# Ledger of designs, part 29: VH-VL binders against Uncharacterized FAD-binding protein C1783.01

Target 1, 263 residues: Uncharacterized FAD-binding protein C1783.01, of Schizosaccharomyces pombe (q9us28r162to424)
Amino acid sequence: YGIFAAPILDVRVLTNPGAVKRTYNLCLDISKYPLLEGKDWKIGGSFGIMPPNSDAEVLHLAHLLKIPQHELYVTKVLRTNGGRWPTIWGEDKPRCLYTSLYHIFKWCSDFISKPPTKSLIRLLAEHTLNPVEKSVLLALSDFRQDESYCRICTQSCVTLPDILEAFPSCHPPVDHLISALPQLMPRWYSISNDPSLANKRLEMAFTVQEYHSPNGQSRTGICTGFLEDLALAFLKARHDGSLANKKFTVPMFRGVQQNPFAK
Short names: E, the ipSAE of ESMFold2; O, the ipSAE of OpenDDE; V2, 0.75 times the mean of E and O plus 0.25 times the DockQ between their complexes.

## First folded at step 12 (VH-VL; framework fv_ozuriftamab)

Design y6 (from w1 with heavy chain S107T; at its last look DockQ between E and O 0.90; V2 from the best seeds 0.82)
Fold by ESMFold2, look of step 12:
Structure y6 (fold): chain C 263 residues (1-263), chain A 123 residues (1-123), chain B 106 residues (1-106)
Amino acid sequence: as target 1 above (263 residues)
Amino acid sequence: EVQLVQSGAEVKKPGESLRISCKGSGYSFTDYWMHWVRQAPGQGLEWMGIIYPGDSDTGYNQKFKGRVTISADKSISTAYLQWSSLKASDTAMYYCARLGRDFWKGTYPFDYWGQGTLVTVSS
Amino acid sequence: AIQLTQSPSSLSASVGDRVTITCSATSSVRYMHWYLQKPGQSPQLLIYDASNRATGVPDRFSGSGSGTDFTLKISRVEAEDVGVYYCQQYSSYPLTFGQGTKVEIK
């Protein structure tokens, strides 16, 4: 199956205002999910959510890369020589795709949740004009030593935008950067209710994941931040009486492998 | 039609200052990197540095850092190369060149060049 | 910095000859470009990304290569092809050019 846009039927806030942790419950309509013959939803099974990067993060990255606004949203034909990108489960084959840099950064590239690899840092070093900045990046990418990389990149939760901000003379080629970034992957959730007894609805609770960036800013996890933004927009539309004019969906799909401990 | 038009030839003495210009037209001047390339008499091409006119982000080949200043005035779509104190070794042809940016093809050539400005420094 | 060395440094060819120019890099180059500087003119883009002809460049010009070794070929040289040919890398700052190959037509 492909990715299903599950409508949000209801949102409940499970924590008090001002609490350190924020938890929500979402009710999703799965009545039209295209199930394979003989399959159904069951307790203990799983489903995946495909979270996009936020628009703020995409626009910030584009600014750091000096991508003009008119180029960011222009759709172009992209031809691949093989592989499964942009699909998660597709065949390894050449593809002809209509897409934009915005779409690639929004839905396809993971530049936030994983630290840059040493290979990516080496690319950044080669395209750095300031020799002091270049020397630091070369040291971080040194395959003979892991000590600096682990302390600075892994333990400090450094992202690609963090490096581009810290090394302003770094101007990498955008196409090489995209090819070096990992693909955005789904986040998995367990089915905790019986959707057949709940009128083909899924209920899920999530807690917003927060962490502190190297520059001191609070950040949210990609998936739970995305879900919180949807939840708050739904609640605002309900309060304002505009809910009937708007559509709120979660991109999701049923798990492809059963949980062996399920009933 | 993309054009890069440079200022005219200059004859100077050592110790004098000089600013030469490169005016871009026929494209969005602030959206492309502009590079400077020199060619000493009878010699090959040598990269000097870059500027992004949209925000004046500037970089230099270390060989020329401190010898020359690169700047731009985006209100008149013009990039500049400037010396505060010329040397005889600064005698060369100076070119501006636009960096092409086709994010989809992954290419970064100098796709358009100015006509060149000959700078002669002698007593 | 990536050093680029062209071979030969100069050559003299007759109209209709096949000409081959090589460019060798001290380390791997992902983006290699070729320029022609005709007498009294500024350089002009000839080949980009190793093998793609720029707009308006005749099909007698071709480029090939990857890694550290790149080649420019003129299948049948014409009188207008006189000038100095330069390779240029855009894979590591500082950007560098080859020393040039002067082509004369006899």
Scores: ipSAE 0.719, ipTM 0.888, lowest interface PAE 1.3, mean pLDDT 86
Fold by OpenDDE, look of step 12:
Structure y6 (fold): chain C 263 residues (1-263), chain A 123 residues (1-123), chain B 106 residues (1-106)
Amino acid sequence: as target 1 above (263 residues)
Amino acid sequence: EVQLVQSGAEVKKPGESLRISCKGSGYSFTDYWMHWVRQAPGQGLEWMGIIYPGDSDTGYNQKFKGRVTISADKSISTAYLQWSSLKASDTAMYYCARLGRDFWKGTYPFDYWGQGTLVTVSS
Amino acid sequence: AIQLTQSPSSLSASVGDRVTITCSATSSVRYMHWYLQKPGQSPQLLIYDASNRATGVPDRFSGSGSGTDFTLKISRVEAEDVGVYYCQQYSSYPLTFGQGTKVEIK
């Protein structure tokens, strides 16, 4: 869906063990990056990373939604009525794609980065069997009770899976849920080097974002967590000499943004 | 072929206990929600509750909450509806119905029904 | 709970007549289905998701509608179409049915 697989040429750990934050630097090969006509790599601009949801998160969500594993991977034709979904580019038009539920959750749906909207919570409430649980969800979805929503959902970094776990009698229809979820969007990073002067190499530094779920589980940001996993896998492969028989790529959005205030 | 076969008609007295059954075949029993629907004599259809046989997750219409228990034995692909103490007002035809699904088309109808179990409760 | 009200409650038609049944909901419904219960039989799925014919359902049956108003139509009613028709919503628990529309043939 408009993604360029940029090969990882090198990985550097920028922080020592025990640091409060973990920071890495990736060197990406952008020699084959399809720049749009009239667009150039400029320092101060930005490029986009298209991270997927982790397999663990996807499978967990599928479990919560009672989607059998064999159905999760079945490929079928998806027809949309309009918009850009499940893509993030192109014209606003109906689309016909061959895909699977797994793929949609993996690459197209953001159910971790943002707290559920009040509209989504309303949908969940409508499909909740336990009256007490339903009443709580209805209260959270009430536009007149914004303080409770902010405190419980926004400030606590509550995700869709967290809600489904907390309200076990909630069983939303999967298609309606997918339609209500925000689209997984690219994360933008600054261009800090001139690839034209660096043999078409793009340097990317990132710090892993960490937060805790309401149940105390440690989580990472979708993109920074994804990139860390890649970085660590790369380092491991390099250490054991298996790097030559493995492919490490970063999914990049096909488009760069120019900063009019760039140096 | 998907089939739902229910147990036979029951004639009971008030205060007696009863369990009726619904056996599914021709599909993965544990992967589909099973619903129970009641129809009193000469009346319309009334939704009672659901169960997911895979993990026995259950839910009830509040009208029937505490009056009935829905359960399932996935080893024999059978769902159950039971009463600890029947009332005359429980006289009705009881249907089990599978909730179908199409994630791509967004449909969730009762696509298959049992033949029904007539329960008559009288003194 | 979402209440569904069908109209009419009963009707008598001649073979070949056009029949129209409506279902009105107290709240917006995303998933609406229609069932036919023939005399002495279990309900059977007729129309799913407002407008789709179930497998084996003749093309003389059609469904339409959205939001709170839904319609089932029989273009040319036949003797075998006798029974009680029910609309049903899956948009909110508890699930609910319309009161039914009894269709008889003159």
Scores: ipSAE 0.869, ipTM 0.945, lowest interface PAE 0.5, mean pLDDT 93
ESMFold2 (binder alone), look of step 12: mean pLDDT 92; pTM 0.946

## First folded at step 13 (VH-VL; framework fv_ozuriftamab)

Design z1 (from w1 with heavy chain F103Y; at its last read DockQ between E and O 0.94; V2 from the best seeds 0.87)
Fold by ESMFold2, last read:
Structure z1 (fold): chain C 263 residues (1-263), chain A 123 residues (1-123), chain B 106 residues (1-106)
Amino acid sequence: as target 1 above (263 residues)
Amino acid sequence: EVQLVQSGAEVKKPGESLRISCKGSGYSFTDYWMHWVRQAPGQGLEWMGIIYPGDSDTGYNQKFKGRVTISADKSISTAYLQWSSLKASDTAMYYCARLGRDYWKGSYPFDYWGQGTLVTVSS
Amino acid sequence: AIQLTQSPSSLSASVGDRVTITCSATSSVRYMHWYLQKPGQSPQLLIYDASNRATGVPDRFSGSGSGTDFTLKISRVEAEDVGVYYCQQYSSYPLTFGQGTKVEIK
């Protein structure tokens, strides 16, 4: 099935100026969502948001991988040998897709929210020229023990871009890298209102998830960071009187509409 | 048309310095890795090292590290291989080769090669 | 470093013969390429990624294999096919070549 681009009808800031955390309410227009016959939206039901990686993160990764600008955006036919990628629940079959490296990094690959796997780190080690850097990556990828991997990669919130910056002699093949990265997955939210009674509006609240990189840089979670950027752009456009000239949408889809443990 | 044109043959004595060149044309020189490959007389091919001319990022086969310097001048689309003190064992044919790339098929072959520079070191 | 061993080291063939060259790796290789170096010339790309012919390479050349075992075949050899054939891996630095297979045409 497809992802629906739900228009944002309203944004409310739920936290006061100076608050420690930032929380927003979004009102989404689901009136045009293609529901199957007899289906509805229910309070307590679920929906998924498909968050993209930010353009800044995509461009940064492309820079680290030495991907020229024109190669990043060129669209080509991609043929797969099987599996469900890029779908989450689609058929296990070969596919023929028209896409670009930009779209794959933006919508399909998770290189931010999860630390690199040991298998991915081994790929990086094999394509590392400096022998000291290579030996460190080999140790991190050693399947016989987890001590170094857990301390450095998991506990320190290390991402693939962080490793590429720390190991500048590492030059992995991009296609193998993409095949080894986890798929970018949706984030799930509960419907907090009754959309049938509210003229098919869906309301949801989110709090921006923050963490710090190994270098101390402030980072946001992929989904809540994406939603905050969209919320702030909407508020700016409303303040400037330019809402009619802009489109603000949230990529979403309908999920399970009842708690499976409910009677 | 992609072309890699190397400097001419060299006859040198042990202890002398030498820099040979490889000029790339017909493509974006700064957007492709350039490699150096050695072939001793009557022998096979040996990979020596790599440079990305866009930012001069370099790497070496440990066998040749400290024996040779790889560099590039992107303003004239030229890569260099340089010795500060030649040995007789440096007698070989030296090739530059471009690393091709196709992110969609996952291929990274040496798709274009220079004509080679014969370096002869004898006393 | 991944070591590549080619077999045979040399061979002599008549025009029209089928030629088979193997390349064995000490570790699994994802990116294997084949080159032909004709007498007095630079190497030229023949097969990339195990099985894909480079532009302008005749269809009598084919490649196959995966993992540690790779094969280059010439279905009907021509006089112009004389030279030394090399396999080469791009799966682990340092990059390595096979020792070469010399093909002579009678």
Scores: ipSAE 0.788, ipTM 0.918, lowest interface PAE 0.9, mean pLDDT 88
Fold by OpenDDE, fold request of step 14:
Structure z1 (fold): chain C 263 residues (1-263), chain A 123 residues (1-123), chain B 106 residues (1-106)
Amino acid sequence: as target 1 above (263 residues)
Amino acid sequence: EVQLVQSGAEVKKPGESLRISCKGSGYSFTDYWMHWVRQAPGQGLEWMGIIYPGDSDTGYNQKFKGRVTISADKSISTAYLQWSSLKASDTAMYYCARLGRDYWKGSYPFDYWGQGTLVTVSS
Amino acid sequence: AIQLTQSPSSLSASVGDRVTITCSATSSVRYMHWYLQKPGQSPQLLIYDASNRATGVPDRFSGSGSGTDFTLKISRVEAEDVGVYYCQQYSSYPLTFGQGTKVEIK
């Protein structure tokens, strides 16, 4: 996957309780980070975090898809016919993976941060039982109806789960759905300090992004929510003295981007 | 082993109500979609509708919507197809069929069928 | 709805003959299956996902095709193969079957 598990050395809360936005700072140990050849840590560049979907979101999706829990966690050997999946930067080649539906949804599939593509919506429409619901989904998937798609899906930040909830007669085949979902991609953050000058410590500040579904349900960004959970868990462990027997790491993408306009 | 056992043949008159049943065994009844398929005398197979017994989620072929009701009792692993008022045109063999699945292979065939219930509606 | 049209509607073959049945769809089908309904019996799964034989199905049966055109072949038909063959799609609701192909033995 090209992921480096960066140990968390320190966590700071940068906002007071009651703040509209919650902001944290993580100090990461990148002493063993495998820099790609020709790349270095430069202020103004960026590094990537590879967050998973939350268990809550995965289980919710599984529920909507009527995937029995005992099947969700069954491990299978999955063979791909080609492409880079489930990697981001790997070679285009067939792969053999030992995985589960749970792991695929948690680590490989982005069904929250991006609205469903028109092709995905078309798939959903085809597997919708109610003719009225089907007609609406077909309309949304129509490339000639771009305004409707943008208004309903893009502007409203509608997610796959939102659609499945709004169209209860929609029951897509899971394998086809998985193949139609985009990969979870790295979230990029700016390099604001030079770890080489800071004893291989990388500082990252982030603000938790909050969104609301069409029905008003609150959600957080995949990455910022994930990082917040880690931050809070770390702080709790430090407070109760259990930090020494716990491991806190941030999954980092193995690649640093350089900014040609960096100072 | 998976088995679908349907109720016996029915002889009815127009206007009468009827409910036929399909009992599943040998698998988790609540975790698989059950379908109903009709076959009029000398005709082909026609999909009627679907139910997920786990939560009684149902869907219908629009041709039959409003004329039939599909339901399930998960406590006894039984799916039902019922009419409030039969017509002569309802004369047919009715099959229940389980929708199989393999998420990894992407397979969703009707892997198991009931033996069928013959419904005859005549004056 | 996706319509499935089989060809031929009926055929008569001698034991040992090669039989070919086609199924044409009005739209692309990702999940195509074949069923055999023997006389006086319920349908039984024969081929799933265009080309996979169901459990217990003899190797004289084969399926092929993609998109809108699918084919079922019997390399050497036997007396026990008598019945009506149906193609069926799971790519779109409502689910649909072909009109059936009746296979008889001379």
Scores: ipSAE 0.902, ipTM 0.963, lowest interface PAE 0.5, mean pLDDT 94
ESMFold2, look of step 13: ipSAE 0.756; ipTM 0.902
ESMFold2 (binder alone), look of step 13: mean pLDDT 93; pTM 0.950
OpenDDE, look of step 13: ipSAE 0.852; ipTM 0.935
ESMFold2, fold request of step 14: ipSAE 0.773, 0.761, 0.783; ipTM 0.914, 0.918, 0.916
ESMFold2 (binder alone), fold request of step 14: mean pLDDT 93, 93, 93; pTM 0.951, 0.951, 0.951
OpenDDE, fold request of step 14: ipSAE 0.896, 0.892; ipTM 0.961, 0.960
ESMFold2, look of step 14: ipSAE 0.772; ipTM 0.917
ESMFold2 (binder alone), look of step 14: mean pLDDT 93; pTM 0.952
OpenDDE, look of step 14: ipSAE 0.842; ipTM 0.929
ESMFold2, look of step 15: ipSAE 0.763; ipTM 0.909
ESMFold2 (binder alone), look of step 15: mean pLDDT 93; pTM 0.951
OpenDDE, look of step 15: ipSAE 0.829; ipTM 0.922
ESMFold2, look of step 16: ipSAE 0.750; ipTM 0.903
ESMFold2 (binder alone), look of step 16: mean pLDDT 93; pTM 0.949
OpenDDE, look of step 16: ipSAE 0.826; ipTM 0.921
ESMFold2, look of step 18: ipSAE 0.756; ipTM 0.903
ESMFold2 (binder alone), look of step 18: mean pLDDT 93; pTM 0.949
OpenDDE, look of step 18: ipSAE 0.854; ipTM 0.935
ESMFold2, look of step 20: ipSAE 0.770; ipTM 0.912
ESMFold2 (binder alone), look of step 20: mean pLDDT 93; pTM 0.949
OpenDDE, look of step 20: ipSAE 0.881; ipTM 0.954
ESMFold2, look of step 21: ipSAE 0.754; ipTM 0.909
ESMFold2 (binder alone), look of step 21: mean pLDDT 93; pTM 0.950
OpenDDE, look of step 21: ipSAE 0.854; ipTM 0.941
ESMFold2, last read: ipSAE 0.778, 0.749; ipTM 0.917, 0.908
ESMFold2 (binder alone), last read: mean pLDDT 93, 93, 93; pTM 0.951, 0.951, 0.951
OpenDDE, last read: ipSAE 0.897, 0.894, 0.892; ipTM 0.961, 0.961, 0.960

Design z2 (from y3 with heavy chain L99R; at its last look DockQ between E and O 0.90; V2 from the best seeds 0.81)
Fold by ESMFold2, look of step 13:
Structure z2 (fold): chain C 263 residues (1-263), chain A 123 residues (1-123), chain B 106 residues (1-106)
Amino acid sequence: as target 1 above (263 residues)
Amino acid sequence: EVQLVQSGAEVKKPGESLRISCKGSGYSFTDYWMHWVRQAPGQGLEWMGIIYPGDSDTGYNQKFKGRVTISADKSISTAYLQWSSLKASDTAMYYCARRGRDFWKGSYPFDYWGQGTLVTVSS
Amino acid sequence: AIQLTQSPSSLSASVGDRVTITCSATSSVRYMHWYLQKPGQSPQLLIYDASSLESGVPDRFSGSGSGTDFTLKISRVEAEDVGVYYCQQYSSYPLTFGQGTKVEIK
């Protein structure tokens, strides 16, 4: 599959301000989507969205890793020995890639939605200078006990940036982090409208997924947070009359269509 | 041209203080980690510690912690290694070495070294 | 700390000889580097990441290995290759060097 930049045609807020849940409806223009021969959009079908990490999170991670700002955006030619890295869309074979650390952290690496594995925490411990900090990370990565890992990393929704901030003497090699972090994965949504009446417009609803960080900070899920940011920016541009000057798109692709036997 | 130029040889007595320097030029001094490595006469290399001059983030080999202080003055692109009270066992050649910064290769070799500062401590 | 043991501790070779130096680690090393310290000089980087040749280093030098066992080879020794060779790991703090391998030319 190729990723399609679907323009946002409209946004509706489905919940009142201050509601426990924030829910939005997006209307997307799929008229230019390159459909495979003999395929069409079906009632109850699915599609995927490829959410990026926010620029704030990418810049924060770069700062924690001591990556100078000018190096973050430098484009390099990389050669792979195989596999699909850096995205799930790559061909499983050796390739030459043009990319930057910014592009990898923005679009390819998932350093927010999953707690670090014990293996990754062990790498962090090995590259930690302060003996007290190192001993804590070693204990978290200890395969003989899971109590500390579950309480601290899993139950508290700890991320790689959280660990780097809490352990300032930890200076892991960037290439190892990039190779060890999971790839950003698409998030799947159902088509909410009737395709026979849609005239190549796709409607979908989403509810913002919220959770609490270890320091009590409110955080959103990567995809629904990304979509909310787009929705709010669209609404602001509509309110102030600047829609024509701005481009709002959702990176998406067609998925499997619902089994016609079920409906 | 990247250069690391160290201060000249020192002859000291036990108990005296000393600060030796390493001036970096030809690169962005604040964007590279700087390491200190010692070599006792006729001996191999020992890693002493590191500093990131951009924010003075500093780390030590525990063997030398409390024996030396690593610092930097980024306004003059200079890193320092300092003793408050020298011992005869501190007699060695001391090197500063720049850590490589190729984030894509992930190796952090010491790609440039100073010429060394010989410190002799004897009565 | 990861300790590195080099073999041999010294050797004497004739120009044109093949030289092999090994470096054995007490635990697995991902980032192994090799340096040459010529007589009266500072160390200089030869090989990084076990097998990658530094720019300007002759291709008669090569490196290999993974895990705990690493090897530096000189396919045809030249007179300028005299000095002490050190392996160095950057996989775990504190950073450590091998004890060195002195290479002399007969």
Scores: ipSAE 0.712, ipTM 0.881, lowest interface PAE 1.3, mean pLDDT 87
Fold by OpenDDE, look of step 13:
Structure z2 (fold): chain C 263 residues (1-263), chain A 123 residues (1-123), chain B 106 residues (1-106)
Amino acid sequence: as target 1 above (263 residues)
Amino acid sequence: EVQLVQSGAEVKKPGESLRISCKGSGYSFTDYWMHWVRQAPGQGLEWMGIIYPGDSDTGYNQKFKGRVTISADKSISTAYLQWSSLKASDTAMYYCARRGRDFWKGSYPFDYWGQGTLVTVSS
Amino acid sequence: AIQLTQSPSSLSASVGDRVTITCSATSSVRYMHWYLQKPGQSPQLLIYDASSLESGVPDRFSGSGSGTDFTLKISRVEAEDVGVYYCQQYSSYPLTFGQGTKVEIK
């Protein structure tokens, strides 16, 4: 599809142990990256990473939605009537593909990085069994009650799982939920080196984003957390001498953004 | 084959307690929601509540909340509907019904029904 | 609660006739289902998700509709189709049924 698996050539830890922020640098092999016609790697531009949701988050969501484990991995034929979903690339057209709920949640649905929309909250409210909980969710979904929504959902970085945990009698239909969730989008990073001058090596530095859930649990950004896991796995493999037997790749979006004001 | 078998007819007096049962077979009992539906004599269908036997997550129609309790014993694949104190107005046929679980299509109809339990409450 | 109103409340048809039953909701419904309760029996699923035919149900039954208006049709009614038909929504708790449509054969 529209994803290029860029091999990781090297990983450097740029921060010392115990640092408040963890920063890494990845060296990616983009020698086989399919640049679009007329596009080039230019410093000041940007490239996209397509991170998946972590397995832990997917399984947790599945648990909250009471999706049995065996059902999560069942392959189904998904037919769409139009658009690009469940991808972000390609033509706007009806699609037919084989997939699973696991794959949809893993690669297509963003249920962590963005606050639930009022529309989604309304959906949740409609499928909430406890009347008290329902009333609260309805209030949050009310377009006339913007302050409460902003305070609880946006300022507190509340996610769908957080809501489902906070409202245990809420049980939305999965199909409707999937339809209501935003699509998982690429995370863009700046091109800071010229790969043409560096043997088609792309350098990327990233800092792990950390935030706290309403219950105080520490979370990482989808992409930076994903990249950190890869980085650490790479370093471990290098340390134990197993690197040659393992393949480490970063899923890159097939497209670079050019900055007209780039140097 | 999926089957829901309910307990037999009951004749009770006002003020008495009662628990009726619905036993599921032929499927994973813990993975499907179970509903209770009431039908008064000569009347239509009325939703009472729901339970997820896997963790006993329950919900009620507010009309019946506080008067009935829905529970389940997953070890014997059985759901229950019980009253602490029956009223004459509780006279009805009671059905358990399984909710389908097609997650892809949002198909959550009551795909299987018990045979019903007639409860008669009279002084 | 979403109220469902069926029309008609009752009808009498001859074998072979076309029968149409409507269900109107007070608000938009995403999940609408149809059931038949034959005399002395439990309800049975006929149509799910407005238009999907339940396995084992004759194809003379069909469903259509979206939003607030839904329809169940029997292309050629048979004697075995006698009973009370109910629409039911699963879009919002509490779940609700229509009042029922009694179908009799002349």
Scores: ipSAE 0.838, ipTM 0.924, lowest interface PAE 0.6, mean pLDDT 93
ESMFold2 (binder alone), look of step 13: mean pLDDT 93; pTM 0.949

